# Designs tried in a protein design chat: VH-VL binders against 26S proteasome non-ATPase regulatory subunit 3 homolog A (RPN3A). Part 23

Target 1, 182 residues: 26S proteasome non-ATPase regulatory subunit 3 homolog A (RPN3A), of Arabidopsis thaliana (Mouse-ear cress) (q9lnu4r240to421)
Amino acid sequence: CRYLFYLGKIRTIQLEYTDAKESLLQAARKAPIAALGFRIQCNKWAILVRLLLGEIPERSIFTQKGMEKALRPYFELTNAVRIGDLELFRTVQEKFLDTFAQDRTHNLIVRLRHNVIRTGLRNISISYSRISLPDVAKKLRLNSENPVADAESIVAKAIRDGAIDATIDHKNGCMVSKETGD
Key: E = the ipSAE of ESMFold2; O = the ipSAE of OpenDDE; V2 = 0.75 times the mean of E and O plus 0.25 times the DockQ between their complexes.

## First folded at step 13 (VH-VL; framework fv_maftivimab)

Design x4 (from v1 with heavy chain G53D; at its last fold request DockQ between E and O 0.72; V2 from the best seeds 0.82)
Fold by ESMFold2, look of step 13:
Structure x4 (fold): chain C 182 residues (1-182), chain A 118 residues (1-118), chain B 106 residues (1-106)
Amino acid sequence: as target 1 above (182 residues)
Amino acid sequence: EVQLVESGGGLVQPGGSLRLSCAASGFTFSDYWMNWVRQAPGKGLEWVSTISDSGDSTYYADSVEGRFTISRDNSKNTLYLQMNSLRAEDTAVYYCAKGDYPWDFDIWGQGTMVTVSS
Amino acid sequence: DIQMTQSPSSLSASVGDRVTITCRASQSISDYLNWYQQKPGKAPKLLIYAASSLQSGVPSRFSGSGSGTDFTLTISSLQPEDFATYYCQQSYYFPTFGQGTRLEIK
């Protein structure tokens, strides 16, 4: 099962996340129950790969017996992605900097910024039939010289990519969601 | 024994202000996210606001955003809710709640009543 | 926000009955679902988290099931002390509660 773990890590570095996920989950399944440390490592990397794929791991993944404390940094990371808050995401990375460095996951975690934004936009589009672009920027916690322009660009790209079902009302500076039926 | 004790409720005129406090004991306050949840008389539960363990992240229900401010003082083990521009609709029992991050509210205070009436 | 629709709004049952209360989310919330019990004049008490995990100190007659959008709280054998209002709450995004189910003991 160490072969499958290292294959999953190699495929993650190669950006082959679907294959990486399969290898890591298989490694976790084949690991003996007594190999708690190895199973924890498999779960950490599987959580990251699932987040990179745009999935949100189940709450119960983080309550597995004997793993709660060890997986806590990755639970807080998952929560930052799920909320879609870029400032919270930065704070979690700083809070657990030593842990992520020790796990050698810190460079992969930086890649999750895109997923934070996409999840945040998804949450906004289902919550509001209409929301101003300044309010979108505020909810995502964008930190730039022109956060409203950034929000417009981000929303426009998400619409083009099919990540959200919405339009931009340029006259009024609003995102108008079709996902609420309004 | 983990305890949360709210205080600062009372009668206030519409447009007025009130500050609620929640004194925490029996746990390491600075390790936990803290929450306010309210319940209007005879009604269900409504989440109001959340603050992270460090205080760096705050979240508000749309109904209170811009009027209410959540804060904490980790050196005093105390959570606060500053309520401004109060409306009749804010009349409720206000609960302080501790839980696992994010919103698994496992410990609640007994609540403090806020009445907004002319 | 994620709407939580709870049913029934009230029900009456006898001691010993099996009781089920349902909760439906307006979108998938995976297993990020909690159940609370609230007795008159008291704060809510957490019963179930992560859809099916029993909180410490909660009697084993309480159980939760479901994932995605449809969830159920079950009391396998109703006791007199179970008279209360029950709420579901999603923890997937900014929390929202169902409107409550008032359980009356006949």
Scores: ipSAE 0.814, ipTM 0.904, lowest interface PAE 0.7, mean pLDDT 90
Fold by OpenDDE, fold request of step 15:
Structure x4 (fold): chain C 182 residues (1-182), chain A 118 residues (1-118), chain B 106 residues (1-106)
Amino acid sequence: as target 1 above (182 residues)
Amino acid sequence: EVQLVESGGGLVQPGGSLRLSCAASGFTFSDYWMNWVRQAPGKGLEWVSTISDSGDSTYYADSVEGRFTISRDNSKNTLYLQMNSLRAEDTAVYYCAKGDYPWDFDIWGQGTMVTVSS
Amino acid sequence: DIQMTQSPSSLSASVGDRVTITCRASQSISDYLNWYQQKPGKAPKLLIYAASSLQSGVPSRFSGSGSGTDFTLTISSLQPEDFATYYCQQSYYFPTFGQGTRLEIK
C-alpha cells in the first residue's frame, strides 16, 4: 500500500535501510497489479535500498512483467555496483540523470559510491589471493591523480572496517586476500 | 534477421598479432554491450573481453589483459579484437556475442578460428 | 573468479527421457545463471537466463531452476535435436562457464 511506500522512503532518508527494505518490499507485494506505475516506484526504491545494504538484487527483479524498460536505469546502476566499477557508476549516473531526477532518487544514488567501492573490493578480494595495488586501482577504475595511493588508502580502510579479510604487503605494493580466491 | 559475423582468424606465429572483426546486423548495435568468447579445440568456453555500448568501458580476462584490446565502431556496426603477443594457449575459435547487459549472450556469431603455432 | 562446477561431464539418454544437468557455483550468484546449448561445429545457443527464464524461441521442454549456488537444467522429454553439449554460465560477475555436459544418444 501507499503508506508502506512512504514509510519506506522516510526510513530510507533516515538511513534505516533494514526497516526501509521491509516496508518497500511489502509495499511492492501488496500493490494492486493494475497499479503498475506505483509498483515500479516501489521496486526502484527497494533496489536502491538493497544496494545500500550491500545486497545485489536478483536478475529477475529487473525483468518483471511490464517493468523491464522502466527498471533499466536501475539495472545498469546495479551492474556498476555489482562489478565495483567507479567509472561505470559515474557514466550510468550521467546517462540516466534525467530519469533519476524525475524519480527523485538522485540524492539516494550518490550514497551508493561507497557501496561501489566496498563491493568492488569484496569482488577483488574473493577473486584474487594476491593482487597489486595498481591493479586494484585499475579494476576499481579509480579516477584520481594518484589512483595507487588512493587504492592503498581505500584497501586499508576496508580492512580496518572489516569489509574485507586481507592484508597489505607494503613492500611489494600488494593486497593479500585471506579469503578463498581463484 | 539478427546476425553476427566474425572474420580475421588465421594462422599466426607465437608473439605475433592478429585483428578480429565482428560485423553486426539486424539490431541496434550501439545499444548493446558486446563480448568475445573463445573455445579451444575440444574444450569449453572462456570469456575473453567485454566492451560497453559506447565503448567507454572495457573489461578483460586475466589471461589476455595487456595483450588484447577490444574496441568498436558503432558507425560501422563492427566489433574488433586486437590480439598482440599471441601465445599457443590463445589457439581457439573466437566468437563475438551480443550481451544485453552485459553477459547474457543471446546472439552469437559463427566464430573464427585463430591458430597460434610455430 | 567464480568457479562453476557442472555435472555430469557426459550422459547417455534416449528420446523421450527426462534429463537433468546440475551446476554449482563457488559462491552465491543469486539467479545470475545462464544455460547454453552447443552442437558440433556451431556456436552456443542461449536456452535459459536468470536461472529459470526461458529464452524466446526455446521449446518449453527446457526449464531451469535454482538460486544461490545450486542450479539445474531439465529437459522434460528429450528430442532427437537435443543431443548436444550444454554449458552453465554465471553472469553475476565477470563471466565463467561450467566445463560442459555432453548429452549423447544411448
Scores: ipSAE 0.899, ipTM 0.945, lowest interface PAE 0.5, mean pLDDT 96
ESMFold2 (binder alone), look of step 13: mean pLDDT 94; pTM 0.955
OpenDDE, look of step 13: ipSAE 0.889; ipTM 0.940
ESMFold2, fold request of step 15: ipSAE 0.802, 0.793, 0.811; ipTM 0.895, 0.892, 0.902
ESMFold2 (binder alone), fold request of step 15: mean pLDDT 94, 94, 94; pTM 0.956, 0.957, 0.959
OpenDDE, fold request of step 15: ipSAE 0.895, 0.894; ipTM 0.943, 0.943

Design x5 (from v1 with light chain S91N; at its last look DockQ between E and O 0.78; V2 from the best seeds 0.80)
Fold by ESMFold2, look of step 13:
Structure x5 (fold): chain C 182 residues (1-182), chain A 118 residues (1-118), chain B 106 residues (1-106)
Amino acid sequence: as target 1 above (182 residues)
Amino acid sequence: EVQLVESGGGLVQPGGSLRLSCAASGFTFSDYWMNWVRQAPGKGLEWVSTISGSGDSTYYADSVEGRFTISRDNSKNTLYLQMNSLRAEDTAVYYCAKGDYPWDFDIWGQGTMVTVSS
Amino acid sequence: DIQMTQSPSSLSASVGDRVTITCRASQSISDYLNWYQQKPGKAPKLLIYAASSLQSGVPSRFSGSGSGTDFTLTISSLQPEDFATYYCQQNYYFPTFGQGTRLEIK
């Protein structure tokens, strides 16, 4: 099961997240109960890889017996991604800086910024049939010099990628969603 | 014993203001996200606002954003809700609530009634 | 918002009956679903979290199931003290509640 764990980590570094996920989950399943520390590491990396794939891990993963406290940093990370709040994401990274450094996941976690944005836009597009780009920037907590311009670029990219089913009303500066959720 | 006690409710005219308080005891207040949830008479539950343990992150339902301000004083173990520009539809029992995770409302207070009418 | 639709809005049952209340989300919420019980004049009480996990101190006759969009609260053998209104609530995103199900014991 150490082989599957290290294969999963190598696949993660190689950006082969689907293969990485399978290896890490299998390592977690096959690890002896007595190897709690190893199982925790497998779960941490599996959570991270699932987030990078655009998945949101089930809440029950974070309440597994004997792992709740150890997985708490990754639960809070998952919450920041799920909510789609970039400022919360920054706060979580700062709060658990030492833990992520010790786990050697800190550099991969910075890649989740893209996932925070994509999840946040998905949630917005489902919740609102029409929303101004300034309000999109506010809900994502864009903390840049020109958050409205960033929101427009981010929304346009998400539409091109098919991540959301929407259009931009450039005349009025709004995102117009074709999703349901109103 | 974990306990949450709301206060500050009452009768107020539309456009008026109220400040609700929630006194917390029996747990480490600063470790927990805190919430306000309301229930209009004879109606269901509606989430109002959330604040992180440190107070750095705040969230509001669309219906109250810009009018309500959630805050906390961790030295006094107290949660606050400043309600401005009150409307008739804000009439409700207001509960404070906590949980181990954001939006798991494990422990609730008994609520304080806010009535907005002329 | 993620809309939560409960069914039925009310029901009556006898002591000892198996009771089922359903909740449907307008989008997938994985297992991010809670169930609450509220008695008249009282605050809600958390029964089930993470769709199926029983909160401490809640009788084992309560159980939850479901994932994705469709969820069920079951009371396996109804007791007189179970009359109340039951609410589902998602916490996948900014929380929303179902409209409630009023359970009356005959």
Scores: ipSAE 0.783, ipTM 0.885, lowest interface PAE 0.8, mean pLDDT 90
Fold by OpenDDE, look of step 13:
Structure x5 (fold): chain C 182 residues (1-182), chain A 118 residues (1-118), chain B 106 residues (1-106)
Amino acid sequence: as target 1 above (182 residues)
Amino acid sequence: EVQLVESGGGLVQPGGSLRLSCAASGFTFSDYWMNWVRQAPGKGLEWVSTISGSGDSTYYADSVEGRFTISRDNSKNTLYLQMNSLRAEDTAVYYCAKGDYPWDFDIWGQGTMVTVSS
Amino acid sequence: DIQMTQSPSSLSASVGDRVTITCRASQSISDYLNWYQQKPGKAPKLLIYAASSLQSGVPSRFSGSGSGTDFTLTISSLQPEDFATYYCQQNYYFPTFGQGTRLEIK
């Protein structure tokens, strides 16, 4: 079990998230029930790797018996990613800075910023058939000197990369989603 | 015991303003998300607004965005909803609800009735 | 918005009956679903969270199941105090409620 955990961590560091996910989840499943601390660590890393893969872990992952308190920071982190709120994400990072440092997961969390944006845009595209770029910036809670311009660039990139099925109405400054309507 | 008590409801004319309050007790107020959810007479439930424990994050339903403002005073264990430019369709019982995370409503107040009518 | 559709809209049953209410989400919401009970003139009460977790103090005759888009609330043996309106609510994203299911006595 420990080997799988360490293998998962190595793979995570190597950006092999799919393989890392498998190793970490397997480690968590095979871990003895009595090894609560180890199981918690497996879950923490598995949660992050899933987020890095663009997955949102089930709520039940965070309410496992004996793990709720320990996984709380990662639950709040997941919530920020799920919502796609950059400011919330930032505040959670700051709030649990020591925890993430102790868990040696801080570097992984830094990588999640991109996923926060991506998830936020996907959520927006699902929720709105049409939305102004200023509102996109506001909903993502972009903190920049030029939030509208940044939002446009972010949306354009997401479209180009196939992350969302949408178009930009440049005339009206809006993102138009081709997905489910309002 | 966790308790939420809403107040401030009443009759107001269209275009008017009203400020709701929700007094919280029995828990560490600043550690929890707070929410407003409303229910028009004989209708279902509609989420209105949410605020984080610190107050740094606020969210609004599209139907109230730009007109309503959610806020909190953690020193007073009180949640607020400033409602401006009220419309007839805003008529509802307004509930405050405690949440463990965004969009979770585990404890509700008794509600306060807001009637917007000319 | 994520639309939540409950079925049935109304249901008549007798004490002791097994009752099932379903809720369907327009998009996958994983297990981010709550069930509430509301009695006339009262505030909603949380019954189930995370699709299948029983809220503290709620009788064990209540249970929830499902994941993704399809969810079910089950009352194994209906009691007199269970006649009420039930709502599902997704909290995967900006929250939306089902239209409600009114459970009335037959």
Scores: ipSAE 0.834, ipTM 0.919, lowest interface PAE 0.6, mean pLDDT 95
ESMFold2 (binder alone), look of step 13: mean pLDDT 94; pTM 0.954

## First folded at step 14 (VH-VL; framework fv_maftivimab)

Design y1 (from w4 with heavy chain G53D; at its last look DockQ between E and O 0.79; V2 from the best seeds 0.83)
Fold by ESMFold2, look of step 14:
Structure y1 (fold): chain C 182 residues (1-182), chain A 118 residues (1-118), chain B 106 residues (1-106)
Amino acid sequence: as target 1 above (182 residues)
Amino acid sequence: EVQLVESGGGLVQPGGSLRLSCAASGFTFSDYWMNWVRQAPGKGLEWVSTISDSGDSTYYADSVEGRFTISRDNSKNTLYLQMNSLRAEDTAVYYCAKGDYPWDFDIWGQGTMVTVSS
Amino acid sequence: DIQMTQSPSSLSASVGDRVTITCRASQSISDYLNWYQQKPGKAPKLLIYAASSLQSGVPSRFSGSGSGTDFTLTISSLQPEDFATYYCQQSYWFPTFGQGTRLEIK
């Protein structure tokens, strides 16, 4: 199962996240029960790759026997992405900086910033039929020099990419979502 | 034993202010996110606010955002809720709740009653 | 908000009955679903987290199942102390609760 783990890491470096995910999950499932440390590493990398793919791992992944404490940093990382809060994401990276560096995941974790934004926008778009761009900036915790302009740019890009089904009401400074069930 | 004890509830007039406290014991307070959840008389549960373990991240229900401020003092193992511009619809029992992470509320206090009336 | 809809709003059952309460989310929430029990005049108590994981100290007659949008809480053999209101709650995003299910023992 070590071969599958290293293949998954290579595919991650090559940005082949779908294939990486499958290799890492298979390595985790096939790992000998006695190899807890190896299985923990497989799970850490699988969680990271799933986040990079835009998935949110199940809550139950983080309660696997003997792994809860070891996976805690990746649980908190997952929660920052799930909530869609850029300030929380920064705080989690600082809190577990040493762990992520030791796991050699810290550089890949920086790339999750885009996933935080995308997940946050998705959650907002399905929860609000109409929301002001200042409120979008506030919910994402954009702390740049011009957070409203950044929110407009971020929303426009998400619309162009097809990540959300919405329009921008430029006159009123609002995102108008077509994805709500309201 | 893990324990949460709320205090500071009472009768207040509309537009008034009130500060709730929650004293925590039996666990490492600074490791956990803390929450306020309320329940109007005869009604269901409504999440109010959440604060991260460090206090760096705060979240509010839309109904209270801008009026309520959650805070914590990890050196005193205490959670706070500053409630300003109170309205009749804020009348409820306010619970503090501990979660492993948002939002699995595994330990609750017994609540403190806030009544907003003229 | 992610809307949580419980069914039924109330029900009556006899001691020993198998009881099922359902909860539906307005969008997929994976397994980020909790169940709480609340007795009159008391704080809620967490029964089930992660849709199916039994909280420590909760009797094994309680179980949860489901993922995505449809979830169930089951009490396999109802006891007199199970009279309470039950709430589901999603923990996927900013938390919301179902409206509650009052369980009355006949």
Scores: ipSAE 0.807, ipTM 0.898, lowest interface PAE 0.8, mean pLDDT 90
Fold by OpenDDE, look of step 14:
Structure y1 (fold): chain C 182 residues (1-182), chain A 118 residues (1-118), chain B 106 residues (1-106)
Amino acid sequence: as target 1 above (182 residues)
Amino acid sequence: EVQLVESGGGLVQPGGSLRLSCAASGFTFSDYWMNWVRQAPGKGLEWVSTISDSGDSTYYADSVEGRFTISRDNSKNTLYLQMNSLRAEDTAVYYCAKGDYPWDFDIWGQGTMVTVSS
Amino acid sequence: DIQMTQSPSSLSASVGDRVTITCRASQSISDYLNWYQQKPGKAPKLLIYAASSLQSGVPSRFSGSGSGTDFTLTISSLQPEDFATYYCQQSYWFPTFGQGTRLEIK
């Protein structure tokens, strides 16, 4: 199981997230119950890799027996991703800076910013058929001098990359989603 | 004993303001996200607002955005909801709720009634 | 917003009956689903979290199942104190509740 964990980590670093996920989850499943610390590490990495893949881990992952406290930082990260809140994501990184350093997961977490934006925009696009760019900026909690301009750039990039199915109404300064929403 | 106690409800005219309070006891208040949830008479539950443990992050339902302000004083174990520009549709029992994960509401107050009427 | 739809809106049952209430989400919410019980004039009470986890102090006759978009609350043997209104609530994104299911005595 240790081999699988290390393989998972290597694959993660190599940006092979799908394969990394498989390795890390297998490592977690095959680990002895008594190896709680090791299982926790497997779960931490698996959580991050899943987030990097655009998945939201199940709530039950974070409440496994004996792991609740240890996984709390990663639960809060997941929460920030679910919400799509960049400021919350930033504050969580800061709050648990030492933990992430100790876990050597800091570099992975930095990569998650992209996923925070993507998830946030997807949630918004599902919830709103039309939304103003200022409101998009507010909902993402963009922390910049020009949040509306940044929101427009972010949305445009997301559309271009195929992350969301939407268009920008430049005349009205709105994002128009093709997805069903309310 | 874990407990939440709301106060500040009452009768107010449309366009008026009201400030609700929620006193928490029996748990480490500063460690948990807090929420306001309301229920109009004879209707279902509606989430109103959420505030993070530190108070740095606040969230609002679209129906109250720009009118309501959620805040907290961790030194006093108290949650607040400042309600401005009240409307008739804001009439409801307002509950404060402890968010364990942060929107798993495991502890609720008894609620305080807010009536907006001319 | 994520819309939650409960079924049925109301039902009548007798003590000892097996009761099932369903909840459907407008999009996948994984297992981020809670069930609450509310009695008249009282605040809601959390029964089930994470779709199937029983809240501490809640009788074992209550159970939850489901994932993704479809969820079920089951009361295996209805007791007199179980007549109330039940709500599902998603915690995947900003919270939304189902419209409620009123469980009354037949």
Scores: ipSAE 0.875, ipTM 0.936, lowest interface PAE 0.5, mean pLDDT 95
ESMFold2 (binder alone), look of step 14: mean pLDDT 94; pTM 0.958

Design y2 (from v1 with heavy chain D100Y; at its last look DockQ between E and O 0.78; V2 from the best seeds 0.00; counts 0 for: SAP .512 > .496)
Fold by OpenDDE, look of step 14:
Structure y2 (fold): chain C 182 residues (1-182), chain A 118 residues (1-118), chain B 106 residues (1-106)
Amino acid sequence: as target 1 above (182 residues)
Amino acid sequence: EVQLVESGGGLVQPGGSLRLSCAASGFTFSDYWMNWVRQAPGKGLEWVSTISGSGDSTYYADSVEGRFTISRDNSKNTLYLQMNSLRAEDTAVYYCAKGYYPWDFDIWGQGTMVTVSS
Amino acid sequence: DIQMTQSPSSLSASVGDRVTITCRASQSISDYLNWYQQKPGKAPKLLIYAASSLQSGVPSRFSGSGSGTDFTLTISSLQPEDFATYYCQQSYYFPTFGQGTRLEIK
């Protein structure tokens, strides 16, 4: 099972997230119950890889017996991604800086910022058929001197990359989603 | 014993303001996200607002955005909801709710009634 | 917002009956689904979290199942104290509740 864990880590670093996910989940499943520390590490990496893939891990992953406290930082990180809140994401990174350093997951978390944005925009596009760019900036909680301009750039990039199905109404300064709004 | 106690509800005219309080006890208040949830008479439940443990992150339902302000004083174990520009549709019992994992509301107060009427 | 739709809106049952309430989300919410019980004039009470986890102190006759978009609350053998209104609530995104299911005595 240790081999699978290391393989998962290597694949993660190589940006082979789909294969990494499989390796890490297998490592977690095959690990002895008594190897709690190792199982926790497998879950931490698996959580991050899933997030990097654009998946939100199940709530039950974070409340596994004996792992609640250890996985709390990753749960809060997941929450930030799920909400699509960049400021919350930043504060969580700072709050648990030492933990992520110790776990050697800091570099993965840095990559996760893109996923925070994408998830946030997707949530917005699902919730609103039309939304102003200032409101997009507010909902993403962009921390910049020019949040509206940044929001426009972020939305434009997301559209270009195919991350969201939307258009920008430049005349009215709005993002128009092709998805059904709620 | 974990407990939440709301106060500050009452009768107010449209356009008026009201400030609700929620006193928390029996748990480390600053470690948990707190929430306001309201229920109009004879209606269902509606989430109103959320605040993180530190107070750095706040969220609002679209229906109250720009009018309501959620805040907390961790030194007093108290949650607040400042309600401005109140409307008739804001009439409801307002519950304070503890978020176990932010939006798993495992503890609720008894609620405080807010009536907005001319 | 994520829309939560409960079924039925109301139902009548007798003590000892098996009762099932369903909840559907407008999009996948994984297992981020809670069930609450509310009695008249009282605050809601958390029964089930994470779709199937029983909250501490809640009787074992309550159970939850489902994932993704479809969820079910089951009371295996209805007791007198179980007549109330039940709500599902998604915690995947900003919270939204189902419209509620009123469980009445037949």
Scores: ipSAE 0.866, ipTM 0.932, lowest interface PAE 0.6, mean pLDDT 95
Fold by ESMFold2, look of step 14:
Structure y2 (fold): chain C 182 residues (1-182), chain A 118 residues (1-118), chain B 106 residues (1-106)
Amino acid sequence: as target 1 above (182 residues)
Amino acid sequence: EVQLVESGGGLVQPGGSLRLSCAASGFTFSDYWMNWVRQAPGKGLEWVSTISGSGDSTYYADSVEGRFTISRDNSKNTLYLQMNSLRAEDTAVYYCAKGYYPWDFDIWGQGTMVTVSS
Amino acid sequence: DIQMTQSPSSLSASVGDRVTITCRASQSISDYLNWYQQKPGKAPKLLIYAASSLQSGVPSRFSGSGSGTDFTLTISSLQPEDFATYYCQQSYYFPTFGQGTRLEIK
């Protein structure tokens, strides 16, 4: 199972997230229950890879016996991605900077910024049939010099990538979603 | 003993303003997400607003966004809800609730009644 | 928003009965589902989080199950203090509650 863990880490670095996920989950499953530290490391990396794949890990993963405290920084990352709040994401990275450095996950966590945006846009597109671009920027917590222009660019890219099913109404400055649950 | 005690409810006219407070004790207040949840008389529960432990992240139900402002003072262990432009449909018991995980409402206060009527 | 629908809206039962209440989400919420109990004139009390995890201090006769869109709260042997209104609530995104299920004595 140590081999599967290192294979999972190599595949993560190579951007092969689907294969990395399988290797890491297999490593966690095959590890003896007494190897708590190793199982925690497998879970941390599996959570991170699942987030990079655009998945939201089950809430119960973070309450596994003996792992709750150790996985807490990664649950706070999961919350930031799930909510789609870039300022929360930045705050979590700062709060647990030393932990992520010690775990050697910092470089991968930096990559999650795009997942925060994509998940946030997905949630917005499902919740609203029509929403102004200023409100999109506000909900994502875009704190740039021109957050509305950034929101328009981000939404346009997400539409091109097929990440959301929406259009931009440029005359009225809003995103119009075809996936409404409102 | 964990306690949450709401205050500031009362009778107010439509268009008026009111500020609710929630005094917290028995836990490290700044570690927890704080929430307002309301319940109209004889009706179900409706989430109103949420604030992170640091206060940096705030969220609002669509029905109150732009009219209500959630805030906290971690030095006083107190949560606030500033309610402006009140409407009859805002009439409810307002609960504060805490959670380590958003949106798990672990412990609730007793509630404070807000009545919006002419 | 994510609509939560509870069934039944009310239920009559006797002490000792096994009771089930269901909750359905309008989209998948994984296991991000909480259950609350509320007695008249009182605040809600958290019973179950993460669909099936029992909150500390809650009797073991309460259990939860489900994932995705369909969830169940079970009381294995109803006690007099269990007569209350029960709410499900999704915690996946901006929270929404089911309309409630009133559990009454026959």
Scores: ipSAE 0.786, ipTM 0.888, lowest interface PAE 0.9, mean pLDDT 90
ESMFold2 (binder alone), look of step 14: mean pLDDT 94; pTM 0.957

